# VHH binders against Phenylalanine--tRNA ligase, chloroplastic/mitochondrial, part 18

Target 1, 376 residues: Phenylalanine--tRNA ligase, chloroplastic/mitochondrial, of Arabidopsis thaliana (Mouse-ear cress) (q94k73)
Amino acid sequence: AVDIGGVAIARNDVVREDDPTNNVPDSIFSKLGMQLHRRDKHPIGILKNAIYDYFDSNYSNKFEKFEDLSPIVTTKQNFDDVLVPADHVSRSLNDTYYVDSQTVLRCHTSAHQAELLRKGHSRFLVTGDVYRRDSIDSTHYPVFHQMEGFCVFSPEDWNGSGKDSTLYAAEDLKKCLEGLARHLFGSVEMRWVDTYFPFTNPSFELEIYFKEDWLEVLGCGVTEQVILKQSGLENNVAWAFGLGLERLAMVLFDIPDIRFFWSSDERFTSQFGKGELGVKFKPYSKYPPCYKDISFWISDLFTENNFCEVVRGIAGDLVEEVKLIDQFTNKKKGLTSHCYRIVFRSMERSLTDEEVNDLQSKVRDEVQKKLNVELR

## First folded at step 4 (VHH)

Design g45 (framework vhh_7n9e_1)
Fold by ESMFold2-Fast, scan of step 4:
Structure g45 (fold): chain B 376 residues (1-376), chain A 123 residues (1-123)
Amino acid sequence: as target 1 above (376 residues)
Amino acid sequence: DVQLVESGGGLVQAGGSLRLSCAASGFTFSNYAMYWGRQAPGKGREWVSGISTSGGSTAYASSVKGRFTISRDNAKNTLYLQMNNLKPEDTALYYCARDSYSEGWERYPFDYWGQGTQVTVSS
């Protein structure tokens, strides 16, 4: 059982073998309740604390903080309330962990916006673990952490500004987030990029010029009016932002692989004992990669996300990358073949040929059984 | 390797029309929502239009609504943008983009972008 928001959640409430929609493996269940964002000496917790310090210092402690809300949410909260289209790929079992047909592990902290607004909260930060069936590489992991901010304005807030409500909210948002970026990164060149999110209009990305390239820091925008109307706030406007803590922590602490955040190795954890942003990770691993290729004719059940789920389920954190290296279509047979390279590498030790061969053998067997593909 | 190759841009007079195409390869096109974006000189990237996996749902930026039409042909792995009643303000590099696997803020809006096709509208 894990404690989530003061509620004990049993394995059989989440990993439901009796439900045909359930696709949550034990490896994902094991991540629930770990709360890396609430650990003061963990990079994710350090970053969360630094962002909270910014809002406490610059906004007079006016932002409420929610950092232990349950990651188990309804499909209404996760998709409908934030205007995700009915046929969007993120709703599929290939992309999202379903507990049952109406209950998911949240893909984003935006899943809590409507609930908090209905409860009368108007200025808040939500931080927590989010879950996705995703690719495997140095920046993708099936569980990561987001922080979201939300701020509601009333007519008296923009009266006298000479601006309409949307422009007022957008400019307040940009000022707030430029300050946050300066707080985290110091004096860096910044730019705003127009973009699209289904739950904001206009939508923006904040980019900073860092290590000779433009880095996306966060997404944000003025909240879609229909979301506010559904919460009884039709005469108000609001802004929202969200950011991925791992991406920012990797840049700020110079961490090269997302798997490090889940490491209990003292060589990693001891580097963050002071709980401060000024730490730059010092590599200790010189362990070699092991490359294994797998080729198969794809089926109607095949997606790259489902293949990566098979690989993750077998190898856990021993897989560093899964990459499509070749694609071939046989027009005469009407069949398409994919060839993937699986890169095995531990952050803590050298892998033996024996254990890598065992993992690869299990991947070969499981991919045929789960995805109905034919090995080449 | 994921590839998105845009074509169909060019020079056109105000009030004219252009049809842009985006040829997709290296992934299962029908599994992804697709988008058109643009970047005008000296400006950031701007979302223009989006289309669901099946083509059943579409969305447009207010600046182009009623003038542009997004569509897709999943059998041909191709995304289209029909642009009517073009204005000088529509001058930009137009690119297609693949939706991310998640609705998370840090991974929205897009996984991959094409190199773009230039559209220039003379007054």
Scores: ipSAE 0.044, ipTM 0.423, lowest interface PAE 4.0, mean pLDDT 87

Design g46 (framework vhh_7n9e_1)
Fold by ESMFold2-Fast, scan of step 4:
Structure g46 (fold): chain B 376 residues (1-376), chain A 122 residues (1-122)
Amino acid sequence: as target 1 above (376 residues)
Amino acid sequence: DVQLVESGGGLVQAGGSLRLSCAASGFTFDSYAMYWGRQAPGKGREWVSGISGSGDRTAYASSVKGRFTISRDNAKNTLYLQMNNLKPEDTALYYCAKEYSEGWHEGYFDYWGQGTQVTVSS
């Protein structure tokens, strides 16, 4: 049925009701194979093309592009090969979509780096859809798109530079990415912020001063030598960067809600018909929000991500935000209560009180059943 | 408004112990993984340890494994780092972080607050 990475995948290969590890709902399966990043007149595809143009023009087409690799990967690719510790929280069913105990929907495009390095690729860009069980707000969605870049150097590249290999790679990385930021945002003030990623050292974030605030554009760093050694590159050094396309597209195109990227509404899609980076989204009719609060005593099964999965499963794109507005611990009883506000709002129409009440009723029922919480 | 307040740092002799605390507010504490990171003067940040929201899964950097223990008290919205057999190389500003990912990797985290200074004398 759906062609994913050159393989035909049926629903029952991904939404496995017969597998106790499987936590992939039909709503997530429906996103597989849509490939928004490969659509030349979609904001995500437009942004991807603009970034590719930068690398093609400034690096003489030396970067290979991989944009159709399967998002269905092994746990080894998604975790072990990028040095995520065996007991790391991201390996939890609360955070990651599992097809089975050894197969996941990729959380990041770095899931492919070790494979590409073993195949002899030394300079590449990987772009694709990535999947995470996550919060609900204007900037978070369980499916989004990443681009990762990777560049390997040999001793000949830094020999004679007067720099050690790590400093050479870090400076090359910063120069490359400052150029990319200028390509996308024009003449803007930039700064480098030290950070941490388990697969790079040193690690950095590039921020730009944009619309009176510092905006993180990307994360990057010099690749951990263990990763290179495992690929037969112990005498080399490399840099990597990763960025979220939705985050940048929202800023570049003035798109206020991440749900718009999945809209088929002509009022949205027609604004990007020329396939150009310079478009600013013009809002159409703004519809009113509907607020519903829910309070409950939490259980051992409860996490915010699991609660958001229940809300998304029932309301789909009709839920705009879920936020914790109160919490209380009864020390005598050893119980903790959470109160969440669910904001219902469609991008396309006004919601009726009857519709919202029906959705809220279903949410109340499902959180009790699936998360074993007691409504308060 | 997410807020993290670190405490418990200080001066200690090599071989000694310290316990760091991080008081968290503004989010559902038990729904998020928490991390400790550190930064020595003039150096980049280094990840130290992480713990799942429920506390049932932990992870450590190789440099501290076997010496440090991460834990949390979800009833108190507090994260801890027990540091044993401290070495001069452990001297750094220690940061508490909530897991936050905006597009690159799970396990990416943001540092909020001023941190707590740990100085280990030889």
Scores: ipSAE 0.033, ipTM 0.436, lowest interface PAE 4.5, mean pLDDT 86

Design g47 (framework vhh_7uia_1)
Fold by ESMFold2-Fast, scan of step 4:
Structure g47 (fold): chain B 376 residues (1-376), chain A 122 residues (1-122)
Amino acid sequence: as target 1 above (376 residues)
Amino acid sequence: QLQLVETGGGLVKPGGSLRLSCVVSGFTFSSYAMAWVRQAPGKELEWVSSISSSGGSTYYEDSVKGRFTISTDNAKNTLYLQMSSLKPEDTAVYYCAAPGYSEGWETYFDYWGQGTQVTVSS
């Protein structure tokens, strides 16, 4: 059982053998309730605390913090309430973990916006674990952490400012987030990039010039009016922002691989014992990679995300990267072949050729069985 | 059954203009935000422009602002990119795409079109 927000959630309530929609494996269930963002001596928790300090110091504790909301949400919360189209690929079983046809593991913290607004909250930060069936590389993991901020304004806030409500909200948002970036990264050059998000208009990304490159820090915008209207706030405007904690933590702490956040190795965990932002990760050992290629004719059941799920299910954190290295279509037969390179490397020890060959043999067997592919 | 077919590319001199079209079939065009994405030879995919489902909001990459205009014709199920003052740096295959799902505020793109080649050369 997992304790989430004081509620015990049993394995069989999440890993459902009796529901054809369920695609949650035990490896993902094992990540529920780990609460990395609530650990004061973990890089994710340290970063969350630093951001909270910014809002507490600069906004007089006016932002409510929600960091223990259930990651098990309805499809309405995760998709409909944030304006994801009905036929969008993210609703697919290939991309999202479904508990049942109406219940998912949240893909983003925006899943809680509408509910919190309906409960009367108007200024809040939501932090938590989010889940996606995704690729395998140094920056992608099926579980990561997000923080989202939300701030509602009333007419009295912008009346007398000489600005319309949208411009007022956008300028307040930019000032707030420029301050946050300075708090985390110091005196850096910043720029705003116009972009698109379905739940905001206008939409922006904040980039900073850091270590001789432009780095995306966060996405943000002025909330779509339909979201506010659905919550009884049609006379208001609001801004929202969201950021990935792992992405920022990897840059701030100089952590080279996202798998480190899930490490229990004392050589990693002991480096963050003071709970402070000023720590730079020091590598303790770099072990050699082992490269294995696999080629097969794809089927209708095949997606790269489903292939990565098979690899993760067998190798866990012993796989560092899965990369498509070749694609060939035989027009006469109507068949397409994919060739993937799987990079095996542990963060804790050297892998033997025998154990890597065993893992690769299991991958070869399982992809044929689960995805109906024919090995080439 | 979603299909996106791009046309309108070709060879053009620096300073010239081209209009790209993307004919959409298999979905209700006016319900979706749409985008143009390009890939130059030997480079990664680059987002160029997006338009909201209502057509009321348009967004551009900084290097194309003031030179490119994105628009829609809902009656024809067609997305357009009007390109002016073209530069050699604009040489790329241009793809019509629906903007992907936001992962905690990161934009993801699905590429469903075959692409149309734009070459800007003297």
Scores: ipSAE 0.039, ipTM 0.374, lowest interface PAE 4.2, mean pLDDT 86

Design g48 (framework vhh_7uia_1)
Fold by ESMFold2-Fast, scan of step 4:
Structure g48 (fold): chain B 376 residues (1-376), chain A 121 residues (1-121)
Amino acid sequence: as target 1 above (376 residues)
Amino acid sequence: QLQLVETGGGLVKPGGSLRLSCVVSGFTFSSYAMAWVRQAPGKELEWVSSISGSGGSTYYEDSVKGRFTISTDNAKNTLYLQMSSLKPEDTAVYYCAKGYSEGWETYFDYWGQGTQVTVSS
């Protein structure tokens, strides 16, 4: 049993082999309740605390913090309440972990937005673990952490400002987030990039010039009025922003692989014992990779995300990368073959040939069974 | 079952105008962002313009600002791109794309065959 938001959740409440919709493996269940963002001496928790310090210091502690909301949510919360269409790709079992047909592991912290607004909260930060079936490389992991901010304004706030409500909110948003970027990265060149998010209008990305490249820090915008209207706030305007904590932490702490955030190795964990942003990850011995190629004819059940899920389910954090290296179409058969390179490498030790061969054998068996692929 | 069908391309002289249309089926049109993306001969795909599902937000590549206008007709499930003051560098196959977001990330799928726009004297 794990404690999630003060509720004890048993394995069989989440990993339900009797439910045909359930696609949550034990490896994902093992990540529930870990609360990395709430650990003061973990890089994710350190970064979260630094962002909270910015809002507390510059906004007079006016933002409420929600960091212990359950990541087990209804499909209504995760999709319907945030206006995700019924045919949206994120509703697919290929992209989202389903506990059952009505219950998912949240893909985003926006799953709580409508509930918080209906409860009367108007200025808040939501931080937590989110879950997506995804590719495997140094920057992608099926569990990562997001922080979102939300701020509602009333007519009294913009009346007399000489600006319409949207311009008022957009300017307030940009000044707030420029300050946040300076707080985290110091005196860096910044730029605003116009973009599109379906839940905001206008929409922006904030980029900083950092280590000789433009780095996207966050997405943000003025909230679409339909969202506010559905929460009884039709006479208000609001801004929102969201950011991925792992992405920023990897840059701020010089962490080269996202798997490190889930490491219990003392060589990693001891480096963050002071709970400070100024720490740069010091590398230790890099262990040799083992490359294994697998080639198969794809099926109607095949997606790269489903293949990566099989690999992760078997190898866990012992897989560093899965990369498509070749494609071939047999026009006579009307079939397409994919060849993937699987890179096995631990961050903590050398892998034996016997161990890697056992993992590869299990991958070969499981992809045939689950994805109806034919090995070449 | 998802389909995007682009029409309206053709040969036009520099300074001319064209209106591209994209009829969509198989999804809830007004709930998705839509975009126009183009590919010039021998070049990479280039995003041209986007519109929100509500129709309230429009965005443009810098090279087309003031010359192109994106719009939707939700009753007809149709996306439009009104192109004016066309230049030879606008020569490309134009694709309409269905957008989606996962949190604060926006993605576009290229599903149609495209419509060829040629700007030549």
Scores: ipSAE 0.228, ipTM 0.571, lowest interface PAE 2.7, mean pLDDT 87

Design g49 (framework vhh_7uia_1)
Fold by ESMFold2-Fast, scan of step 4:
Structure g49 (fold): chain B 376 residues (1-376), chain A 123 residues (1-123)
Amino acid sequence: as target 1 above (376 residues)
Amino acid sequence: QLQLVETGGGLVKPGGSLRLSCVVSGFTFSDYAMAWVRQAPGKELEWVSSISSSGSTIYYEDSVKGRFTISTDNAKNTLYLQMSSLKPEDTAVYYCARDTYSEGWETYSFDYWGQGTQVTVSS
């Protein structure tokens, strides 16, 4: 049982073996309710607080904060309301955690956008945990945290500006987010990059020149009018932005692996006790990696995300990386073989050969059973 | 230095075929999902097709299903779009894009784009 958005949710409400659509494992259920973004001495919570401080100081507390909305949402909220096409890859069971055919663990905080607008909120920040079936490497984890900002303007806001509403919103957005980037990173070179997001037009990414490279900080844009129309805001314009908190925290705090955010190890947690930006993570002992390769003929049930789910379900945070190292297609037989390297490494101790061999044996068995692949 | 370079566009008659290629450099191609996105004159960007990093999961926009085939050649760091039964409505600039949907602030985003290749379907 976990407390989600003020409601007690039982395991069997989320991990439903009786529902053919359900693909939520116990390992993902265990992450619900952890609220890393609401912990003042955790890097994610520290970063969230720093961003909130920017908006409070520069916008006179005009932005409402929503950081306890349920991550269990409808498919309408998660996809339809943000204009995701019916056939988009993100709607797949291979990419999204489904509780049932109409209910998912949210892939993004934009899932709450339309609901908040319909309730009459016009300036808000939404922060929370988001869930995606994903690859395994130093920057990818199936649960991470996003923040989204949203700001609605009325004709009274731009009528005196001499600008059309879209230009007014875009310029306000860029000024706001340049200030945020300076707040977080100091005096850095910045540039705007045109891009595409389905629910904004125009769409931009903000990049900063940081440590000798251009780093993407956030995505943003002027909200598609159809989204505003659906909420009775046809005569308004709005901007939105979104950012991944882990990605920024890894850069700001020099954290090299996303698994650290879920560590309860005192050697990690004690470094953030002051609750302040400006802390640089100090590595403790790096333990040796153990490499294990697995080769198999893929099946119709196989996807890389499904394979990573099997590996993650067995090894948890003892797996550092899963990487495709070889691919071969036998055209005569119509069969494709994949070879993956699994890198086992703990952040807390050395792994024994016995332990790694046991994990690999379980992976070999489970992959055949769940994904109907043939080992070679 | 990341580069995505599209080739293979051109003028083709309705019912014809074209194969678009996108050569990638500057990152490990097989680590990323890849996409084709198009923009018709005076229209918004439209997602066309995506392929997972392993190549095993492929999705198409409904209007191109059965007509277009996305594929990769990891040895050549190349993404392909085989286009068949082309219609005037397929006229657009086609962009190769690196798909970051798992890390974007929405359900999908594209962080690196090619310059685009023009496909014109006309009699």
Scores: ipSAE 0.028, ipTM 0.445, lowest interface PAE 4.7, mean pLDDT 87

Design g50 (framework vhh_7uia_1)
Fold by ESMFold2-Fast, scan of step 4:
Structure g50 (fold): chain B 376 residues (1-376), chain A 120 residues (1-120)
Amino acid sequence: as target 1 above (376 residues)
Amino acid sequence: QLQLVETGGGLVKPGGSLRLSCVVSGFTFSSYAMAWVRQAPGKELEWVSSISGSGGRTYYEDSVKGRFTISTDNAKNTLYLQMSSLKPEDTAVYYCAARYSEGWERYDYWGQGTQVTVSS
């Protein structure tokens, strides 16, 4: 059982082998309730605290903080309430962890917007773990952490400004987030990039020039009026932003691999014992990689995300990267072959050839069984 | 199963026109924001234009405004980039990208690219 927000959640509440929609493995269940963002001596918790300090100092503690909301949400909360189209790819079992046909592990902290607005909250930050079936490399992991901000304005806020409500909200948003970026990164060049999110209009990304490249910090925008109307706020305007904590923490702390955030190794954890920004991760012993290639004819059941789920289910954090290195289509037979390179490497020890060969053998067997592919 | 196939690239003289097409398969086209991204020889990727799946929002890089037009034909699952008044500086490999957002994270599906060369 795991305690999440004061509610005990049992394995069989989430890993539902009796439900045909359920695709949550035990490895994902094991991540529920870990609460990395609530640990003051963990990089994710340190970053969350630094962002909270910005809002507390510059907005007089006006922002309510929600960091213990359940990551188990309805499909309505995760998709419908944030205007994700009914046939969008993110609703697929290939991309989202389903507990059952109406219940998912949240893909984003935006899943809580409508609920909090209906409860009467108007300025808030939501922080928590989010879940997506994803590729395997140094920056992608099926569990990561997001922070979302939301701010509602009433006519009395903008009537004296000489601006329409949308312009008022957009300018307030940009000023707020430029201040946040300066708080975290110091004096850096910034730019705003127009973009598209289903739940905001206009939509923007904030990028900073950092280490000779443009780094995307966050997405944001003025909230779609449909969302406000559904919460009884038709005469209001609002802004929202969201950011991924791992991506920013990797840059701020010089952490080279996302798997480090889940490490209990003292060589990693001891470096963050003061709970402060400005620590640069110091690499300890680097262990050798082991490369294993696998080739197969793909099936209709095959997706790269489903293949990565098989690999992660067997190897856990011993897999560093899965990369497509070759593909070939036999047009006469209508068959497509994929060749993947699996890179096995531990952050904590050297792997033996015997151990890696055993893992690869299990991957070969499991991929045929679960994804109906033919090894080549 | 998501696939993007670009066509329409080629050699064109300065001041000429080309229309790029991107045929999309394996998903509902109108659910995705679509974009054209280019990479000139020896340079970084540069966003050229974007359009929402609904066709309601368009964005253009300043250097192509008034010369390029992005559009979709949802019935044919096809994205277009109509390029006019082409300049040598427009020489690049042009990529079709389909974007979906899971909250604030964006995922890009990329085509293989089509070469556009503008020279006399």
Scores: ipSAE 0.286, ipTM 0.624, lowest interface PAE 2.3, mean pLDDT 88

Design g51 (framework vhh_7uia_1)
Fold by ESMFold2-Fast, scan of step 4:
Structure g51 (fold): chain B 376 residues (1-376), chain A 121 residues (1-121)
Amino acid sequence: as target 1 above (376 residues)
Amino acid sequence: QLQLVETGGGLVKPGGSLRLSCVVSGFTFSSYGMAWVRQAPGKELEWVSSISSSGGSTYYEDSVKGRFTISTDNAKNTLYLQMSSLKPEDTAVYYCATDYSYGWETSFDYWGQGTQVTVSS
């Protein structure tokens, strides 16, 4: 049993072999309740604390913090309440972990917006673990941590500003988040990029020029009025932002692979013992990679995410990267072949040829069985 | 290899209309959301419009809403942007892209070659 938001959740409540919709493996269940963001000497917890310090210092402790909300949410919370279209790819079993047809592991902390607004909260930060069936590389892992901010304004806030409510909220948002970026990264060049998110309009991304490249820090925007209206706030406007903590922590701490955040190795964990920003990860050893290629004719059941799930299910954290290296279409037969390179490498030890060959053999067998692909 | 080819750009007078087309090859594009993105002279890339993989949901940047219509023809593997009531401010190179955006993450892959739209008298 795992304690999630003060409730004991049993394995069979989440990993349900009796439910045809369920696609949650034991490896994902093992991540529930770990709460890396609430550990003061873990990079994710250190970063979360630094962001909280920014809001406390600049907004007089006015933002409520929610960091222990359950990651098990309804499809209504995760999709409908944040205006994700009914046909959006993210609703697919290929992209989202379903407990049952109405219950998912949250893909984003935005899943709690409507609930918190209905409970009367108007300025808050939500931080927690989020879950996605995703590709495998140095920056993608099926569990990561997100922080979301939300701020509601009343007519009294923008009256006399000489601006309409949307412009007022957008300018306040940009000022707030530029300050946050300066707090975390120092004096850096910044730029705003216009974009879209279903639950905000206008929508923006903040990029900073850091280590000779433009880095996307966060997404944000002015909240869609329909979301506010559903919560009894039709005469108000609001802004929201979201950011991935691992992405920022990797840059701030020079951590080269997202798998390190889940490491219990003291060579990693001991480097963060002071609980402060400004620590740069120092590599302790580098073990050799082992490359294995697999080619097959894809099927209607095949997606890269489903293939990565098979690889993760077999190899766990021993797989560093899965990359498409070749694609061929035979138009006469209507068949497409994909060739993937699987990179096996542990962060803690050297892998033997026998071990890697065994893992690859299991991948070859399982991909045929689960995804109906034909090996080439 | 995946390819996107945009056509239909050109010189048009204010208030006029153009239809942009993007022919996709190398993948079944009905499996992905699609987007049009533009870059005006001296400005950053701007998202213009997106369409869901089924074609059932469409999204538009505020300045083009009501004037532009995005659509797909799955049988032809083609994405369209019907532009009406064109303004000088619409002058830009228009790019076709696949749309993987979700939540707070924007992801556009398989950028096309682009097609120039110029709105002037």
Scores: ipSAE 0.382, ipTM 0.661, lowest interface PAE 1.5, mean pLDDT 88

